# Ledger of designs, part 247: VHH binders against o26223

Target 1, 191 residues: o26223
Amino acid sequence: MKLLWTSQHIKVTVHIDGKVSKMDVLEAIKTRRSIRKYQDREVPEELIDKILDAAMCGPSAVDERPWHFIVVRNREMLEKIPEVHPYGAMVKDAPVAIIVCCDSSLEKIPGFWVQDCSIASQNILLAAHSLGLGAVWTGVYPLEDRVEGIRRLFSIPEHVIPFSVIPLGYPAENPGTRDLFDPDRIHLEKW

## First folded at step 16 (VHH)

Design P80 (framework vhh_7nfr_2)
Fold by ESMFold2-Fast, scan of step 16:
Structure P80 (fold): chain B 191 residues (1-191), chain A 119 residues (1-119)
Amino acid sequence: as target 1 above (191 residues)
Amino acid sequence: QVQLQESGGGLVQPGGSLRLSCAASGFTFSRYDMSWVRQAPGEGREWVSRITYGGKDTWYADSVKGRFTIARDNVKNTLYLLMDSLKSDDTAVYYCAKDLSEHGAFDIWGQGTQVTVSS
């Protein structure tokens, strides 16, 4: 049996609500939780810019970087998302949401945009967590009804595919910690 | 209560300048795109300008492009319209509006401020 370290010697300095906080990278990955309840508090544009910078730093197949992002703060638009996304009810209560999109005109290899946009989505979640924000990935692609609903709602052109909707804000919940390590899923040298 | 209050209108000579302000209260101003709309006597409403919630993107009607500048201060919850090189055709009541879409769909309107451009 292997024991897990909850912290390492590596330190990351991040800005949280304009304040400096320190978080180990491994701790950030292990303590990030889906957050669906938000404070009635605005998220500064500078934090959104930092999160989107992190999103665009993900690895991309053949460096195609097909991602585009829609930042939604408009309350009426946020309130309409649950109408086209049945598990997106929490989005209406968030101060802001990011819609991760793929511009198919930027694709170099068919199908790899899904991995690219998945990495961008995870980087948004980790960056938000490191900055003291909470977020949740709500799935859009590959569910056709959600893809077309989000496309219509945000006037997204046919060559662009909405991939995920990520509401974020200052957390109003703390779901605690999880220990998900399972050594039976690790195989040495062969299956 | 939700409220939009315009100010800064008045009588100005052709070629002159005015700065309009719109004070917002009762909602989170920084979460909404905002527009200016005007209505000349006996005419319908004409969309003038729009600014995104964070202020980074702006749009203008062809009739005012290059002469008007829309701006906002999210700390003061205030929208501005800086009007240069005013023409008699700019005479109208100017309204502040909370904008739902690119095509000027609105759910909250202000009471208006009168701008008169006359010799």
Scores: ipSAE 0.000, ipTM 0.073, lowest interface PAE 24.4, mean pLDDT 82

Design P81 (framework vhh_7nfr_2)
Fold by ESMFold2-Fast, scan of step 16:
Structure P81 (fold): chain B 191 residues (1-191), chain A 118 residues (1-118)
Amino acid sequence: as target 1 above (191 residues)
Amino acid sequence: QVQLQESGGGLVQPGGSLRLSCAASGFTFKRYDMSWVRQAPGEGREWVSRITWSGGSTYYADSVKGRFTIARDNVKNTLYLLMDSLKSDDTAVYYCAKDAFESYFDYWGQGTQVTVSS
């Protein structure tokens, strides 16, 4: 007997009448995993465009929408990221990476750009997963050495803050599902 | 009252096909993930397949992957299991199950017997 749902495999459903459907939002949220191994396959530009469109659809404090994105496909540039980001070794093996940035000149309320860029980063991860890709969020901000390293490497202006580096590709690994629901973290009506 | 009623089982030869149905009532079918679970003679229950509430995602046990297809009709409140290339090891009572939480089922049907033999 198997009672626990632990599968992360997403499939297109074929109905009895021949209709085909795709992943819903709750499934995408629950089955997304960090992917650090990628197939040697190019990610089409149209998929990156869809991912970035989704990234910009997130809520933003006082509608400041301070995010900017750098799309990196150049092999030599991807190979240099681990030199300035010690936990970014997998980036060199990815066909593409997105650098999520904050343009501080667009900030309307101090500090909330971090939440805005976090939302954009999560939307990138969810959109990638829904399109059959794998991705992982590698942290840049608030680590000053990583911020400076990424800024120098990609010629990012001083008023722009690199927030995260997200490598993407077709997955070459399939990590198991995580059962993360913890009812002890839910408080009804009072703490 | 939640009710789940399976049908479509029977005797079939190895390599044959069957389509199981589960008629659901007493709850908003279109809002819940549904599963098929089987129990072979003398064995414990084995999860076979799950379909999300929308039909947007499907999952299969390794033993049936590529041979079985789970589907649903949210207008008719019916769950299906299309079984192809049946093997003697597929002989079991097949249960339709309503997912309460991702790891547990709160309601089960009465089951439908599938026997694969020559």
Scores: ipSAE 0.000, ipTM 0.073, lowest interface PAE 22.7, mean pLDDT 83
Fold by OpenDDE, second read of step 17:
Structure P81 (fold): chain B 191 residues (1-191), chain A 118 residues (1-118)
Amino acid sequence: as target 1 above (191 residues)
Amino acid sequence: QVQLQESGGGLVQPGGSLRLSCAASGFTFKRYDMSWVRQAPGEGREWVSRITWSGGSTYYADSVKGRFTIARDNVKNTLYLLMDSLKSDDTAVYYCAKDAFESYFDYWGQGTQVTVSS
């Protein structure tokens, strides 16, 4: 396989032209950035479905899969989210948001749901990025005011815990890539 | 500013050996995998060898496997290429390259000329 070394610029080809370039998993992981500016463009349902599929593919403790997802497209609701989530200002500008929730009744081992929902949330981010969308993880849990705010806003039952709000859209910004590798965080055999 | 400066090139007879060095500056050298790339006259750039940030793993193109050895000194911020059993086909400008995201290079040196001729 002749790796055609094309030119220097990590063209994060945000294919503006809607062609879903298939990113390999490592590329998706390494090039993903939080995107907080979105184009005035709707996200097709097909892409959301793919993202949600990916969200459910992560591991969970003893396969408890406690996650639920609220897909929000209603403009009024999107505009209300920042009222209860102070760091969710960008949500009002997104064409869609996914709220990741935990159904506590599905939890088999206490406390692992946070890991489970985190994995789901990260998969949403990676999938979105791989599909040419931008997204950002806005944390809801464990801040009680945010949890309760989102709960009330979306009439979420008490046994269900809002975990994250993830706005999605076609990117209207390019923050570039980060090199986050730090060998000083790696310990061989011992600390 | 990222700087990569290659040295150690020259004229050698077939079967001879050379040691190339690359002095790196302007970035945290130990954080990045490094590669050697070469370009022969009239040809495109060819990947030669790669070494991981720790030096724990090395990779070689089939054309140089068993003859070339890549190494690095993270204290000296230097990349090395030991070239043994040189062939005429090894004649090229050799570049030190900083790896970016495993599949790309973001910085290159000016290169050092290696000529293998009888």
Scores: ipSAE 0.014, ipTM 0.307, lowest interface PAE 7.4, mean pLDDT 88

Design P82 (framework vhh_7nfr_2)
Fold by OpenDDE, second read of step 17:
Structure P82 (fold): chain B 191 residues (1-191), chain A 118 residues (1-118)
Amino acid sequence: as target 1 above (191 residues)
Amino acid sequence: QVQLQESGGGLVQPGGSLRLSCAASGFTFKRYDMSWVRQAPGEGREWVSRITWSGGSTYYADSVKGRFTIARDNVKNTLYLLMDSLKSDDTAVYYCAKDAYEGSFDYWGQGTQVTVSS
């Protein structure tokens, strides 16, 4: 297998033509960026389904799987999110957003739900990226004003905690890639 | 500016040995995996060897396994390729390459010529 290593800047050429080239997991992880500008283009339901599938594939403490997902496509609701989430301005420009929530009644070990929902949120980001979409993690928990704002806006029960809002869309920006590897953060056997 | 400068190439007889060096500058050398890539006349570029940032892991193309050894000195910002038991088929320009991520390179040196001939 002649791996033609063409020096091609793996321009994640988001081929506009909808053919999402499959990227491997390491590529997805390394090339993922927060995307806050989106095209005026709808995201197919099939892609959302794939993303949600990925979101539910992460590990959770003692397999508690406490996550719930609200898929928001309604323009009015998307436009209201920034009113209760000051750093969610880009949500109004997205064709869709996923709100990751925790059902506290499903929690088996206290406190691990944050990790569980974080994993789910990250999987959403990676899956979106691998599918040629852009996304950004906007934190809701643990800020009480955001938690309550989102809760009220979407009539979320008290035992359910909104954790993150993730707008998604076809990217209208390319922040490029960044190198975050730092060997100074690696310790062998001991600190 | 990223700079990679290869040296140590030359003419050797079959069965001979060479040691290539690559001096790196313009980036934090210890943060990146490094590779050697070669290009024979009329052929495309061929990956030869890779070494992880720490030097903990090394990888070789099948064509050079057991004959070549990749090494690095992160204090000197230098990459090495020890080439033993050289064959005529090893004749190529050898390039030092900075790994961007697995399977991709973002910077290359000018290369050093290795000629194996009787």
Scores: ipSAE 0.015, ipTM 0.298, lowest interface PAE 7.5, mean pLDDT 89
Fold by ESMFold2-Fast, scan of step 16:
Structure P82 (fold): chain B 191 residues (1-191), chain A 118 residues (1-118)
Amino acid sequence: as target 1 above (191 residues)
Amino acid sequence: QVQLQESGGGLVQPGGSLRLSCAASGFTFKRYDMSWVRQAPGEGREWVSRITWSGGSTYYADSVKGRFTIARDNVKNTLYLLMDSLKSDDTAVYYCAKDAYEGSFDYWGQGTQVTVSS
């Protein structure tokens, strides 16, 4: 497979049998899975730049955009994350991880930064998937011990809150399909 | 506009107690570590105590350990310093300070005078 992209738009195209196929938005949403096993293969900086561009395109409460991102490629630092995050064991095997943070000085409406950073995190997952990569969201906020552990490990100032750690790489697993549509959760006109 | 307003200072006898308060506005108080810093006449500023944004950890200068207690109320946006067993050496202007990156301070209150004398 050959991966193509442009400087203006991130498009994952796969060259198969002389034809180019690309993932549309609904396909990306429905086929994205949490990936915890990665190939021993470098992720190009250009792909990380495109993922972070997509992360910053999410909506935010009154356009506050409180997110900051730490890109971690250093093997020693990646290996220390499981020491402060019990469910982050896979991070040590990833070629790169993105830490999504909230700069609380940018907050305009109290508490909405959680939704803002959740949107940024989901955009990272979808963008990574669309580019042929695999990723998983590992939760940091609101677990105080994880917040403080990640803060100390990456020298994050107290006015900045680490929200999530997202390892990513080329996938070395293919999780099974799940049918998650449940009509019992849809109510027409009233509860 | 960031504002820090201290109150509760005054004249007290050695061995007495005082409670200082700091009303904070203009920023998301619950997201920042807060400190108390004092300055005695003719001396430099001395850091006294710090409380983390969550209230989960507190730190004290050796000169005040066991005598002072720092506390915060994130609903009322208020920082407190409870001072017991006051000594003449505690005489100073006490400032409420908003902690910034790497343990520096970006905003200070106007200060409140504490005088410990017989």
Scores: ipSAE 0.000, ipTM 0.081, lowest interface PAE 22.4, mean pLDDT 84

Design P83 (framework vhh_7nfr_2)
Fold by ESMFold2-Fast, scan of step 16:
Structure P83 (fold): chain B 191 residues (1-191), chain A 118 residues (1-118)
Amino acid sequence: as target 1 above (191 residues)
Amino acid sequence: QVQLQESGGGLVQPGGSLRLSCAASGFTFKRYDMSWVRQAPGEGREWVSRITWSGGSTYYADSVKGRFTIARDNVKNTLYLLMDSLKSDDTAVYYCAKDSDEGYFDYWGQGTQVTVSS
């Protein structure tokens, strides 16, 4: 990835495929889609580092920051994820996946680690999208069979809880943008 | 209130065909990806197929690729699974599932039984 100026009023990022893009925060939020088809292309470590930096920038209850991340690039390991995650068949086709974990020894307020790890997971999705990648959040916690399956597969210790598995790569699909604004879900002053 | 109602299951001979339907209500069906998931007797759940909200992309488990076709009708709020060349190994309860944006299913139907036997 390189930063380039195409005019005095435009800040753009060139991805490794030569694609030039500009995306502000609202655009990133509104245009991010779950991506489950990936190109057969490696994702550079530099992009993963940027995504993980963004993941750790989320707010955390009492600043406990309990998140840990496992980066999985090994093809044989990616192919085993669907065996313990029934709805993660597409993970085996991704060039890389990030497993978001909670180290419960870092938890200061019981239960808030779920909120913390959800924020980290969403930041991964938004950061990936802003960098021209596609990703999808596949749920692990609170499904005990998935939690234990992922724990065993990646040698995760008992005090650490796998929360989500996020495959990512260069998108091989473009599902388009949804209009999800629903005014019936907004209540003024009371229910 | 979100509701998903499957139909179309039954007994069929090996090599036969079935068409499953799922009637959706209580949410904006055209805005969500939909999936079919099955559970064979004594086994865990297996994801079978997914279709994007627009119908523009479809995905299949290796075990059913080339034999099953997922489709949707956004006007009728209905999801379909067209099952060809059925095998005994396809015997399972088939569930219609609403995909969340997180790749996790937030709502399920009650299931419809498919039995492939002579």
Scores: ipSAE 0.000, ipTM 0.327, lowest interface PAE 11.9, mean pLDDT 85

Design P84 (framework vhh_7nfr_2)
Fold by OpenDDE, second read of step 17:
Structure P84 (fold): chain B 191 residues (1-191), chain A 118 residues (1-118)
Amino acid sequence: as target 1 above (191 residues)
Amino acid sequence: QVQLQESGGGLVQPGGSLRLSCAASGFTFKRYDMSWVRQAPGEGREWVSRITWSGGSTYYADSVKGRFTIARDNVKNTLYLLMDSLKSDDTAVYYCAKDAHEGLFDYWGQGTQVTVSS
């Protein structure tokens, strides 16, 4: 294992040259950051497909798989999202966004859909990162104004709950890595 | 500012033993895995040993397995390397290294010289 001694800035050299170096899962998890600035570059459909595939690979309560995904590329629609989602300003600058939704009719155990959709959302983020894209999780649920706003905007049925809006694009920022490990949060055998 | 200061190096005969220490400051020591790395004259840096933040797991290069023991004191913010059965090939500057991300290091000490010579 050639320990690539990279200097202080773990430049995840996203080789611009399209060769997405495959990140291992731990690297993807540890180096992922929320990206809110995007290049003026379209995301290939193939990458979105891979991301959505990953989104559907997470576990769900009793395998209920309640998730649905709206892929938004229309510029007008992307620009309207911030109107109903105040913290989604970056969505208008993204070439694409994925809206994660729950079909409540698919829910088998009440309340677990939040976990299911969270897992799906996180997988989207990790997959995006591993593919050289930047993304950010913008929460919709459980804020009623955002839920209803997104619902109306995209004509989402009443039994379907928008959960998150995730803009994606090639990153135009590098926030670096952060240390999140905290041994004080680890308890052995008991609290 | 992160500081790592190695000590305990010296001249020893083959078969001898040394204990290296690394005093850490400027960061929360217990949050990070730590490693020893060495550099022999004319050679690149070689990973020697790693210890997890809790000290629960230790790892060694094949070249030092069974001879070296890595340890840490999280109360004293100190990393240790016990070197037994030293060989001439162990001659190097030994560096304490702070883990940045699973095998990557972001900070190093100045190093301590270990010379194994008859």
Scores: ipSAE 0.012, ipTM 0.285, lowest interface PAE 9.0, mean pLDDT 89
Fold by ESMFold2-Fast, scan of step 16:
Structure P84 (fold): chain B 191 residues (1-191), chain A 118 residues (1-118)
Amino acid sequence: as target 1 above (191 residues)
Amino acid sequence: QVQLQESGGGLVQPGGSLRLSCAASGFTFKRYDMSWVRQAPGEGREWVSRITWSGGSTYYADSVKGRFTIARDNVKNTLYLLMDSLKSDDTAVYYCAKDAHEGLFDYWGQGTQVTVSS
């Protein structure tokens, strides 16, 4: 989908028929990079919906699915995130951020919510990349000051734990892909 | 400096066999999937086969499946293509290619000519 202006300044939304992502899964995994610079463009709500749908498709220990998501588009709120997250300066420049949270009341097996929320966070990054967006995972849990700061800023209840803050938008940088493959970390049949 | 150097091409009769080799240098060969790609006279490039970094998985185009075998030696940094039951349609320049991403290759060899003549 792209917004175009005609010669009459008529706003036209062009729908890309069918496949919005032509990237295969392995390509998406290998080419995804952390993006910290964003274009001054809004992310359509439809893309956020697709990203959150993908986030909730992750595997979860004992199917506890403890994740909740806060979608932040309010500029004043985005500008306050760096005050409670030292490495979150880029968030204020993003058009939107997703806060991944764990509702501890949904936890069925102690401690596995961290893995569940990590999977949800990675799915957000991959889905964003596949849709032509850039994103970066900024860590909140287990850093107590950041957890408390984000909780206070977004009025998050004590039984809910903010896990990550993921700003996203259309990329304004294009870092090359990385070769991170290390066969010495793979053991066949035994250690 | 990345280099891929093919060898082993030549003239063979239909039904014959050839073994192609590709010597790799200038990068960590054992980390990358490798492919063979061919280009017949007057045609575009056609992907033939791929082998994963470990040699654990191999893939073949339908046109060569059951006749060609891709292999690698990570100690010698060498890629192989063993070609059996060769047909006239297999006549092409065969290129060794280093896989990058999105089905794209970032480095190619000079190619080795295979001619299957009756």
Scores: ipSAE 0.000, ipTM 0.100, lowest interface PAE 18.1, mean pLDDT 83

Design P85 (framework vhh_7nfr_2)
Fold by OpenDDE, second read of step 17:
Structure P85 (fold): chain B 191 residues (1-191), chain A 119 residues (1-119)
Amino acid sequence: as target 1 above (191 residues)
Amino acid sequence: QVQLQESGGGLVQPGGSLRLSCAASGFTFKRYDMSWVRQAPGEGREWVSRITWSGGSTYYADSVKGRFTIARDNVKNTLYLLMDSLKSDDTAVYYCAKDSYETLGFDYWGQGTQVTVSS
């Protein structure tokens, strides 16, 4: 069964039978939405591998690549995440979550790891969407309560900083698309 | 419907203090991080401070660190900003903002309260 989501002139086909429709990069960027409702369906390991591959393809400051990824499928652990992350309520309903972390020992230039992990996180979102999955970026850093909560829950060492929790699954909602283009934010040559 | 109502703004001399309040309704207040954002005349909106849902963590812009204190009362559904050692550069409309699950920013704002620091 094919679910066709149409927004404007872009058709996104999500195959319920596990077939993935190819999506170009601009389509992925333009049509991606935060998805917080998921089907009762497992995500194949192959898709997670593809998503993680994409996550590691982003640039990083001085090529420091400080990111680590925790893939969480254990139901008990998924259900515990909302206890330490109030914005992570949907994680308990997802079949899998990826926790993006920074190894501070890999950082070469101070502070750029936030950009690096942001890029990795965004690539996860885009890759997931392009593969017919829904995901949402739930921020952990820089909120200390969330950082420490996730750290303790997953026994993350002190030199490693949890950055984001990204639940993933086959989408059970269609929030539609948004037009976020704002020409007033574009300045030519000077402000 | 989500409502945020700021109060406590006014005219104050440099070095003075103000306490802003934001009354929140229409959502479960204790589940959301909250922020203060300000906008000076002719400038864009500037993030001022953030407090986590539990109040366990607070964050400040460099421009207000050591002078401002953000707090909340989850029983009263109220957000606070204590502003000490006010400067002329603090003159702005101050907005209460609700953090968004949908975006990395804010999804609701109050009408704002005017703070004017002038001799």
Scores: ipSAE 0.018, ipTM 0.348, lowest interface PAE 6.3, mean pLDDT 88
Fold by ESMFold2-Fast, scan of step 16:
Structure P85 (fold): chain B 191 residues (1-191), chain A 119 residues (1-119)
Amino acid sequence: as target 1 above (191 residues)
Amino acid sequence: QVQLQESGGGLVQPGGSLRLSCAASGFTFKRYDMSWVRQAPGEGREWVSRITWSGGSTYYADSVKGRFTIARDNVKNTLYLLMDSLKSDDTAVYYCAKDSYETLGFDYWGQGTQVTVSS
């Protein structure tokens, strides 16, 4: 038996121009989709600041918070990303991208920086969606060619590891939501 | 099957020189930063030097700066450490180490080669 989840209990605040200004957390989680097509529109700095604030609010192993972020708006730099990231073709068409990095000098417990940067990346995707933007996570780490390509392209220091590249912008596509609830993956009391 | 095999260690007098080599196999050597790490008797491991994948940048611990030179040959898949003006304090087992990423340190180590500086 599947449980039916409906949007009837999810409240979204619509502002004067018909744009969503607030979203229920469950609505944001359930309706976020990877967006790879963007309008030819600049994303305001205040929205990027809100997204990065949300990224830094994630839980982190022993509170190490090893995240650093590079905000890329330069068209020439965005156009070079597909040269070092074969599945990053959409990045050249985005008005902005955020590169999530780990500063290894901030790590307190070995290996958990991957989880920390994953949490930061997901918070970027959710925050962007809640603000009316679209984004997609393009993987860098653990693929060494991509790590070194991105490091070289953005002059990233040797002790800093690029983890993900997240292009974002106003969406030019509207994929439908998915019902992903699978009760067969839930085990009560034992496997 | 990653393998790192050091050679070139030995007994040398103070002020002498040695060249260490590390033969790498089982991975695409030219794509990884490589380091030398040493361990003196009764001490912890000390990072000595690093070279980027391309050979374009090199880095040294303050204790060896100006005396040691790290180099690589991406055609032969070999890492080198040229050690000049050796001091008794340089006595240690020297390990070739493959960098995966700095946060996790080194994912593969060689067996080490002993360097003894003594008169």
Scores: ipSAE 0.000, ipTM 0.099, lowest interface PAE 19.6, mean pLDDT 83

